# Ledger of designs, part 41: VHH binders against Riboflavin biosynthesis protein PYRD, chloroplastic (PYRD)

Target 1, 366 residues: Riboflavin biosynthesis protein PYRD, chloroplastic (PYRD), of Zea mays (Maize) (b6trh4)
Amino acid sequence: PRLAAGALSGRCQAQAAGDLDDAHYMRRCVELARKAAGHTSPNPMVGCVIVRDGRVVGEGFHPKAGQPHAEVFALRDAGNLAENATAYVSLEPCNHYGRTPPCTEALINAKVKEVVVGMTDPNPIVASKGIEKLQGAGISVRVGVEEALCRKLNEAYIHRMLTGKAFATLRATLSMNGIITNQIGKGADQSGGYYSQLMKEYDGVIISSDLAKMSALPLSREAGTNQPLCIIIAQGESSRLHIPSLSQEHASRAIVLADSPVTVEPAGVEVAVFRQIDLESILQLLAQRGLCSVLVDFREAGESFASLLNDFQEDKLVQKVVVEVLPFWLASDGLSNLAFGGSQSFPLKNLELRDVNGSVLLEGYV
Short names: E, the ipSAE of ESMFold2; O, the ipSAE of ESMFold2 at other seeds; V2, 0.75 times the mean of E and O plus 0.25 times the DockQ between their complexes.

## First folded at step 18 (VHH; framework vhh_5j56_2)

Design aa3 (from u6 with E28W; at its last look DockQ between E and O 0.39; V2 from the best seeds 0.00; counts 0 for: pae E 10.4 > 2, unsure alone 62.6 < 65, grease 24.8 > 24.2)
Fold by ESMFold2 at other seeds, look of step 18:
Structure aa3 (fold): chain B 366 residues (1-366), chain A 127 residues (1-127)
Amino acid sequence: as target 1 above (366 residues)
Amino acid sequence: QVQLVESGGGLVQPGGSLRLSCVASGSWGFTFSSYAIGWFRQAPGKEREGLSSIYSSGDSSTYYSDSVKGRFTISRDNAKNTVYLQMNSLKPEDTAVYYCAAGIYYEDMYSFPFDYWGQGTQVTVSS
């Protein structure tokens, strides 16, 4: 018999099974964290799962900035079963004191045997401090399980931590023959549609004043969401701007950034006037106001609005592109180009696609 | 609003040393000790990278990236509203624009964003 070969095969299968178990529990952490999408900024989305003897004995997620961290909820859920358990957490546990003790101390006091971390904190202030504290208390720590998934979950948080600017995504809709259209796909803006879900995920949405004048302001139709702040770019605008879909009672849902004085209807909409409006300044200002993420919704774009996106790769202003391709062929006069975003060619990275109700949704990174 | 001004950059030979300073100022009610300060750098054609950070004067309040640990030391002087980066054993690959950044330190948050950035100071390491 080939006992030596069977032994090596058995070790390989045991290692693969262990890796799959770790990945399973970490994916559950990400799933839990996603329940708070749109509610945690400026905090990241975090999930935690406590596992003992192959069973989930506790789980939790961070529901909103200012409320307890994911680990606290998971440990409360597990109770005394947390002792000698493995704690899975999508982001490195905090190790700083505030009004309550840090999550590292909570894990130590619960006497967990092991902590498995999806990703370290990108913030230089706290990076590795939680892991070091746990290791110093004799807890085994493994790092990097489903790290790519955990980083994608919090890509806006990471970007803000490293740059001080909001994470920006460009969204556009094209016909099958590459013509920009101002419509979105059927059902995309309804509950469960990709556009509605994007509005749940982003702290703000940047639109042209032309879109604001002709259409309802972007919003999510997902239940229980915080709506994104609508940032309306008004360049070369007359002295008046009317937003027909916005009532005065909801004036705080929009801010107008203008290059000259403008009176906005309804009353109560914040207006800021700048000598020059550029995307970099907008992204920095929005980050300072607590927004981690913004979506540039490229519809009804005149030349002024389109110019915000000139050379966006070279300026590192946009990180992600979401393009919807509709199953229509639009009439065109000769060859037509999507002509914004700079004069140089560049590949998008990590391209993904999915079918959304007969359209194709493409996503890639600059 | 917080303003940050870096200084102390310049040209240095490999193996040399430089000390960068980051002086902070703000509007009425500004309290420097409420801010965490980080140092970042960006070389031409490269992404910005985090180097070091500090939120208090103790050893446990500092972080260093692997690329600079053991060579760079961060410190702060709250009386002068200043953070320093002592850079020793400099290498040509340390050539970059160096930025300081500040964020309000909330001890009970998950983490602290760096919302305010300086204009940068050039460091060039060449013979």
Scores: ipSAE 0.012, ipTM 0.398, lowest interface PAE 9.1, mean pLDDT 82
Fold by ESMFold2, look of step 18:
Structure aa3 (fold): chain B 366 residues (1-366), chain A 127 residues (1-127)
Amino acid sequence: as target 1 above (366 residues)
Amino acid sequence: QVQLVESGGGLVQPGGSLRLSCVASGSWGFTFSSYAIGWFRQAPGKEREGLSSIYSSGDSSTYYSDSVKGRFTISRDNAKNTVYLQMNSLKPEDTAVYYCAAGIYYEDMYSFPFDYWGQGTQVTVSS
């Protein structure tokens, strides 16, 4: 690093000592918030930790839309110990009324001494209004502790808020020699597998009609999961679509987006017809339905489904890519040309790699 | 799908008033009262600025940025699918294109997603 010898290192450590405690408690807020992954949309994931005299006296997280905010649970958990305590919150406390009074008022009434905020509200209309309310009531407020971590926690919520479109992740599977395959890695779709965990975390999954006709619809096998909405893209000349794995009782778990009228079995599956289906319109529609995040599951993808992705980078329609590389080499009669998803080359950002039961899972941002 | 049409923009002298309207229409299960409406503006060379929002007709459901608080009043008429922005004491720095935006309102929202946007109406506060 560019740091000078010992004296600068000592000053940096001394100046950061209190900040290390703040970071610790804020990371706990994020950990708590993640307990509600897949349950809070269209609301964000939020955690709150109440600290008094160096001890956690209350914790809470927002468990799902329609339930109290994280601060309310944390304050209830702390009881009278919240007085003169420090409240750590991963997202700026709300300052608006709904069914219940705002979280700023709850914190003020509990007489907390200080509030430490991970990130301000991404909505420009309300940004800083919660912080200003707290400060106006004499509460000390610090902002920006572990801000990058807090923003990453809610990247889909933020994206929907700022763009009016659902956050999109492209998922594909490759062989070791780079051939797109329709398989999911061994055990990936079972409890504890990465695919099952993705289905827990994403509000919806976009699949081809061919996948819907020939295999079970994507589901999470994680306990207590709110299952993703299955968005089935039906393009081309078919007046009828049969989804054999979907019962009529569960018809609300799927929606069919078609470019022409189509009769869907089972009855009760919603069908929306567009003159032309494009990814931007799909992501806007899904955001309108309250979905913050969708996974584009590239399996059994015909030319029509693949065309949704032709220019995804140029149009900023996909934010993240997840690729599973399976541990086998597919037979080929020559060099293959793996080309979908745009006309331009670009590096992925923040690339991460995991071993997942003998496969390699690659994740990166567009 | 929801469509938003702004109107009521124009030229006004400093200290004057204008009333903007945002008329919402929709198909496929549209119920206007389920939507929050916000007003935004953007002047050339500046970032889009959020001004005000409303979820219902009551005072507790309205919010204002500091730049317009006390001068602008938001209101809604659910029977007409319309939201109004009454702009008083206008200043040259209020010159911008004004947009309305809509999103589904849920009780206990942390924030206000706006998924639908109008085309905008020009407001010009003279010299």
Scores: ipSAE 0.000, ipTM 0.357, lowest interface PAE 10.4, mean pLDDT 83
ESMFold2 (binder alone), look of step 18: mean pLDDT 78; pTM 0.802

Design aa4 (from u6 with S27Y; at its last look DockQ between E and O 0.88; V2 from the best seeds 0.00; counts 0 for: pae E 7.0 > 2, unsure alone 62.7 < 65)
Fold by ESMFold2 at other seeds, look of step 18:
Structure aa4 (fold): chain B 366 residues (1-366), chain A 127 residues (1-127)
Amino acid sequence: as target 1 above (366 residues)
Amino acid sequence: QVQLVESGGGLVQPGGSLRLSCVASGYEGFTFSSYAIGWFRQAPGKEREGLSSIYSSGDSSTYYSDSVKGRFTISRDNAKNTVYLQMNSLKPEDTAVYYCAAGIYYEDMYSFPFDYWGQGTQVTVSS
């Protein structure tokens, strides 16, 4: 038979194909997980694929907080075909008990043969506990397939788990001659544009009160996504703040963080007053409110807003930087720059760049 | 806001024992039993190390790092808003500032976040 001949001649190829298949299935887990981008916080994005005899027999992802984990959906989809199958999951299966059984127990009860894990639990004191439980039940476990991709998928979740603070990205738009603008690139805020995508991916966006008074509040134009919480920093603000682009029925989309009492229009916008506003306090407050990720949208920032970012690398408060460079040269009365922090120079890590509709988008890690 | 206060640190001989306490307090309506509690330590010049965590009573709700498994035991008393770390067979390498940290546990949570941190308590194992 053809099966017999193929098995004998393809043994080395089957091993190599198995390794490539592992990466393929794990990338499918990440693809599935991203369907829930913007919906899972404070939970991570997780995907799971069940494979038997070289065929996908079940798949699932965690769609939002309050709903089952990815493994539950994938096992339900596979049904009895999960027995002796390989389960691919982008994050180590949970092993804690609550009102529902842990995912480790679900995989054990389904009698899967193997589990392939993209990344271990980021919490170092519980890392590997799910893996150990599976191994103790006789299930073969492989770890680290597409690990970098799985970690990047959930970088904000990982940061919050390790530090207790929200993951912060600094976003700025510059002219070619280095002037910060409140204008973003053409099409960036439309569906599919990078700014619209960022607004889908972050739980909150931090802006100056000056930007809020002058422009529409940041939002995503991606279909079906939750909008980020808009965090408006009002330092040295007069007793009133008017946000023209915010309607009263959407007042819950914004919060004002102020250093003195301020009355906000429209009515119903929450105001929190700090004795001293600094980025660490903001990030801590936002994490306590369940935000894992925030974007600092640094546009037309005044001196007070810029001061939040003094020495941002030394404070370890910002993890990622996204800079858009527009293809024009702005008039200036003198030298202008982004000198809002830093007593030291340093390179950004893992620098990536893209052409986005005639602008250049630069990304890197602090 | 939630406050965490560690106590029970001090000087101890090698091979000795200490029990650390972490007492939690908060606003009116604060529910300690809804929190996962973790213990961490940091020696000078070293990165913070996670040691143990607990989210409810019982053995299956506790986790230990390899560096302390078998020597340290975590437990909680929800009536007293307190988590304990019993530290046995102490070694000079256990010398560090010990911190407790807390995060709200949710039923569908993948792992335990630690949003609140105490100020720390010094543990010194002589020599």
Scores: ipSAE 0.110, ipTM 0.574, lowest interface PAE 6.2, mean pLDDT 83
Fold by ESMFold2, look of step 18:
Structure aa4 (fold): chain B 366 residues (1-366), chain A 127 residues (1-127)
Amino acid sequence: as target 1 above (366 residues)
Amino acid sequence: QVQLVESGGGLVQPGGSLRLSCVASGYEGFTFSSYAIGWFRQAPGKEREGLSSIYSSGDSSTYYSDSVKGRFTISRDNAKNTVYLQMNSLKPEDTAVYYCAAGIYYEDMYSFPFDYWGQGTQVTVSS
């Protein structure tokens, strides 16, 4: 569109089409990045799309820790077509040296004309340094395309980078009349179900010792998934803890956090003993072991497990809440009350709802 | 477990200089050179601010926030498990508790989590 003829309408349409193209390609980056869900921790999920003349000429994503960044795969896929192309990347290209050159240099050497960034690096010391490097080399950079989507993709990574603690989500199941239940919704733990997806997306799952003694340990049924580390909280436990669903061959899938020495069956399950078990110490310990995200699965919660969640909002220990409401009315002796999460009252942010096989799944942020 | 101890804080006049040290210690087989080290500060009633980081041995792996670039210099001595922050041209606005923090670094990382923190050292620039 020429500036004179249809200037306002033409430029608005051309700009709107360009904005939609940017959003489209950035959403593709996020889609690519999610292929590595459950595999990249402590690294973020990152995707990259190389576009020339309105065509995708290269795509890549970061498949797991220990492998190249998304930009490297996308540039390799594009080959010579990366020259004068636009590179879309969901996270600011890295500008640090390790044993390999930074992604900023890879993009510069490929002679891309433009880079479109979904979000800057969350580390405040490093933020914008990759962008500045690219701009200094004459590359045009646009920032913030689909930023909310890109940040949500890596909310656990961002949280760990800013706080040094694992991102924590509280999950519970309620009846329609507000009674906490230990049973999850029909099909939720099957492939494609929300619970199976949560087990894929979280590095660890925190459960009570009571649940561990009575039920199979949580796992994902998604294909090709690394299973979460099962973190079993054993406050006030006797000298022995038997986990009947866990074989000795799979002892590494669980860790027991206890407030006193305990012998665990099967042999080989790691036991860590604390003077005082509190959620902050747990989240710190798990982050130090490379976990960016943990799910607190609020089932079979006695007083000691429930107390773990007292005042979690004041200390910003839990970031997200996922509540499943079952289409059942459970029998009770009278008026019931919801009893989880301690003594706090506070509103949730950004509430979302979806139907999951006849149940309602509610998600919100603290 | 990894432990960090800051030192070198104190009172200084505007325009003066201080050199902070952060000494790391750890378990058997602890390799300090595998860690990125950052410096942060927090004034009373304010949020913690990231100042500088050093990702490996050498100047090409150092970064500075705009508020301190040109005035502060980070360096490391891996033989002594120590990172330094040389602070020059200090201003009253630099008054804060200064913390060092460490996170393990390996070549495929996008950025560094700072999982280990020191207790902090007070820096006061006379107003």
Scores: ipSAE 0.024, ipTM 0.532, lowest interface PAE 7.0, mean pLDDT 83
ESMFold2 (binder alone), look of step 18: mean pLDDT 78; pTM 0.802

Design aa5 (from u6 with E107Y; at its last look DockQ between E and O 0.55; V2 from the best seeds 0.00; counts 0 for: pae E 12.9 > 2, grease 25.4 > 24.2)
Fold by ESMFold2, look of step 18:
Order: sequence, then structure tokens, then C-alpha cells
Structure aa5 (fold): chain B 366 residues (1-366), chain A 127 residues (1-127)
Amino acid sequence: as target 1 above (366 residues)
Amino acid sequence: QVQLVESGGGLVQPGGSLRLSCVASGSEGFTFSSYAIGWFRQAPGKEREGLSSIYSSGDSSTYYSDSVKGRFTISRDNAKNTVYLQMNSLKPEDTAVYYCAAGIYYYDMYSFPFDYWGQGTQVTVSS
């Protein structure tokens, strides 16, 4: 029957089981960290799991900026059981002082035996300082477990840290025959839908003035979500903009970026006037305002709004695209209307696909 | 509003030494001691390289990249709003424009990339 398969399979399983144990606990760290999605900006999402004798004895995650780090919560949860345990952390423990001691010292004081790290600090100046501190105290450290997953969890944070710019994603909806539509898939904007989840994940959402006039402003329907700042692009010679779905009470949820003075209704909505509106200038302004992530929601786009996205793949302007394909075939004026314009072709990387209530959601990187 | 000005660059022979200074100034209420200061360099056609950093909110920790560890020493004088980079045993590959940069560390947070940058000072190591 199976010649030599038993012996080779046994050795393979032993290696896979060891890697699986680490991977299992690190994936739990990522799961814990995701509980704070939309709440930690400008801080990264971090999770920590403390394991002793093959059992989880403490768990924690960083719930929002200004709150303790994941390691602190996990150590408190574990209590005395942290001694001689293994701590799994999705991001290298901090080794810097502010108003509290660094997480490296908390782990050292708890006398953990080993620390397993998902990813090192993306800042090249401080990379490995946390790891070196732990090793210098006699703690065994392993690095890079589920590293790709940990990096994807904080892709906006990493991009902001390395470039000083906000992470930008382009979202569009297409028909089956490649025509841009303004309709979003059934249920996508309801709790649990992909659009509602996107609104939870991004600090800001860029939309056209036409969308703002015609429909409710984008928002997440997930419970307890900090809503994204709505950035409304207004171009042309109109001197007035009415946003019917926005109350004066919520005026701070929106900002209007215009190429000339405009009066916005309701009162209290901030207006910033640019000599020239282009995507680079918009993203620079938003990064200066502290946004780490921005979604460009391509709906109700006129020519001016669409032109912002010409060659969006250049100069690190946009990192990610999310395209929803609806199960409809739309009428067109022949082949010339298959897609919105661009001056250059380029491939997308790391493409993923999933079913979302009868539509297809495609995700890829520039 | 934070401004950084580097000085002390120049021409030096291999094996020589230079001391770079970075003087910081800011708007009313600026507190230099709250900033982490880093030194970076960039040679033409190459990516910017982080060299060293120093933190001072009650922490005396310094960091050095492997390329300069043991040869470069960072220090700061908060009374003068100044950070220094002492560069010893200089090599031709150290030729670059050197920048200082400042960023804030917040309680309970990783720092963002350094937000404030100087104009740079040229260091040339001639063989």
C-alpha cells in the first residue's frame, strides 16, 4: 500500500503540529485585535495571548488609543500564571517610555519564559529594540509567526508609519459587463455587510458632491463604530451645496473640499478651498489631519471626480482596490463604455475573491 | 510648528570624524524634551536610511542601526534644544546628505513616522 508514507507523514505532522500550535495562538491574537477595528487609530491593532502548559491562561487586546496595550490586559488576565508561560503578541512589544513603562518591562516583571512575536515594529529606527530587551533579560523570543497576517491586520498603520501618508483604498461597483454603477449590492450597507464593515475600518471616506446631494452619507451600521470623516469633493462654479442627510448636529462628520468658495447647508460644515484639487493634495491634507486610512467611494462620479483617479497607481497614492461586481448586465454604447478611463495598464497583486449576498467582491493591491 | 536645522557637515578623509548638530525650534509652547530625535541619511539614488535615535521623556535609551553601531554616538542637550551625532571612523560609504527628524511619542502609542525634518547637511568622505 503506502510505501514509506507513514514514517514521512509522522515527521511532517510533528513539524506541522509545532508550527500549527504557534500559528493557532497567533491567529487568536489577530482575532482579539480585530475586536478593536475602527477604534485604535492612530494606534495599531494588537492582541496578546498567554499560554501555560498548553492552555490559554490570559488574553488581551488594545481596545482604543489611550488605553493599555494588549500585553497589559493579557498579563492582568493571567495573573500569577504568566510566570514561566509563553506570551504570543501580534506586534513587537513596545520598548519606549511615555507616561507608562514599556510592555517589554511588564513581560520581564511577569517572568514569562518565552515571547512569540508576529511582526517586528515597522519603524526601522526602533525595530528589534523590544526583542533585544526581552532577550537581554533571558527571555526566549521567536519572531515572524503568521507575519503576513499580522502585517495585513495593520496595513494602514504600517503605510502611515513608513511613508507619512494615509493608506488609500479605491472602492467601486461594476456590472457584470464592466460598467460602473451607483448601486451597492443587496445588504452590503447593513450590519454585517461588506460596505458597513469598510466604513468601520477607515478613518475617512471620499465621495463626490453628487452622492452627498442624492443619498445618505456613507456610514457603518456596526455597533459602537466611530464613523469615518466624510470628505466631499465639490468642483465647478456652484456657490451652494446642500447635504440633505446631514444634520447640523453632525456637521463635524463632514468636510467639503472645493476649488472655489461654497456655502454649505447645514451650517457648521468645514469647507477647505484648494487652488487645484487633485488626489495627492487631498491625501496630504487628510494625513496632516491625522487620518491613517481613507476610502475613495467611487459612486455618482462626474468627470471632475473621476479625473482625480487618473493614474491612481502612481506615486503610492492608492494601495488597495475593492471592486464589487453585481449580477446585472447593463446596456452600453458598445465597447467604448466598458470601464472608466486611465492612461496606463497595470496588474493588481494578491487578488482575493468572495461571495457577498449574490455579488462578487474582489480585493487586490496596487 | 517645529523647525530643525542641521550643521557640521563637510569633507573629511577616511578614518576621520565629524560631529553633526541638529537645533530645534518651534511655536509658542514648544517643548523639545517631548520629542524623539532621529538621524537619517540618503545617498543619491538610494533609499533613506535610519541611523540613530534618542528618546528623552524620562528614558535614556538610544538606538543605532547595524551600519553605524560602534562608530556613531547620538546625544542630546535639552537646554539647548540640540541633538548631536558624533561620527567616528568614517568610510567613503558614509557619504550622503544627513537629516535630523523629530517625532512625538505619546503615552500608550507607537510613534508615527518622524513628522519634522531638517533641510540636511552634506557629508563627504573622500578616499
Scores: ipSAE 0.000, ipTM 0.218, lowest interface PAE 12.9, mean pLDDT 81
Fold by ESMFold2 at other seeds, look of step 18:
Structure aa5 (fold): chain B 366 residues (1-366), chain A 127 residues (1-127)
Amino acid sequence: as target 1 above (366 residues)
Amino acid sequence: QVQLVESGGGLVQPGGSLRLSCVASGSEGFTFSSYAIGWFRQAPGKEREGLSSIYSSGDSSTYYSDSVKGRFTISRDNAKNTVYLQMNSLKPEDTAVYYCAAGIYYYDMYSFPFDYWGQGTQVTVSS
């Protein structure tokens, strides 16, 4: 979990006390890392906690790309108290040279006695090289504490690292009887609402040109948010596209992907023209631009936009699905099946649900 | 946009050597030295395997998988936008399509993503 009860509690007769302490400190690393949600791409979210004699003597997290790593901040915070301490870090310390010593060298120079790692580096060529460097310097290393939690924290980063494509989540809103709607639940886009929180967590949001023409571009109302890049899909458009809610000074918040040359208002919005637009190409392009995660916001979707999703399961283009179910029943001419895309049935994995201000929010993995 | 072209593959006897080259090119403003380069291979019916990577010039900037350590050497020549993989003591198990991959190396990155891939070059080790 996120900021769940990570404190030690009476786990008598189940596990050794050391195991419970490790999990507690690693969960704190994850909590610290999440403070940078939406700020670190293309870097992962990482936290580090330095513990000496059962007390936290330093902590840190990676706040954004181009800033020091979590271990550097935690070691600075601990100062001389890092000596003979245990360092907990949610991701394997880097072992490459930059402007400062690699995180492995920083930990060695601080004379920590032990490092506890949540997950190894997802890059298979460098995996375990940081751990090996620490062990070679006489530092004890334990690996895999709260590994599932650490992997979930950076699922988008891991996906990008392994596939070269952005991690994609499909979001849609349905009525109780399964009819796709263009409205979202009451309050969902306000501060604290699930939609606002999604916009904070994702590097980009893919929307139809119809949505861009008719509504304000998606944004987060959470404090301190870097807003997602709006990726506007313009298929079969006329030669002009007007985005009323976007000012020229904020033109960099959007990019238009079009199947023919298009003049965009306001001026300064980047336009990329493709002979054919498909989701795989979009996800690869966005990863190359440094985005690890994108949300496909299925609203105002015409047939062309919907066709991006035809085979998303078979092509492994979408990893996660978020569906909001509104508490009403829409009229229809008769019974119809809802078909989003794909030619086969499959179960979603790790299903979660929440009540969200009178609506139901469902989340699962493809 | 970055393009990668591998060359130097071919047929070789067990115990032999090959040198693969990966030449990179890009649009205006392309700076090869800003990219981490990796070598991968894929044999028929198997998963793609990471072999080696290099993120800058110098010995401390290279990584090798256990399957090739001591037999393969990666190097780069930034003036020629080229990365090399010297493959010695080749075994039949080394038969595969070899790929070069590149990713932007941001200063102080945690790891080396590989967003650009070449088309591959065949290496066959047999008598």
Scores: ipSAE 0.115, ipTM 0.586, lowest interface PAE 6.1, mean pLDDT 84
ESMFold2 (binder alone), look of step 18: mean pLDDT 80; pTM 0.816

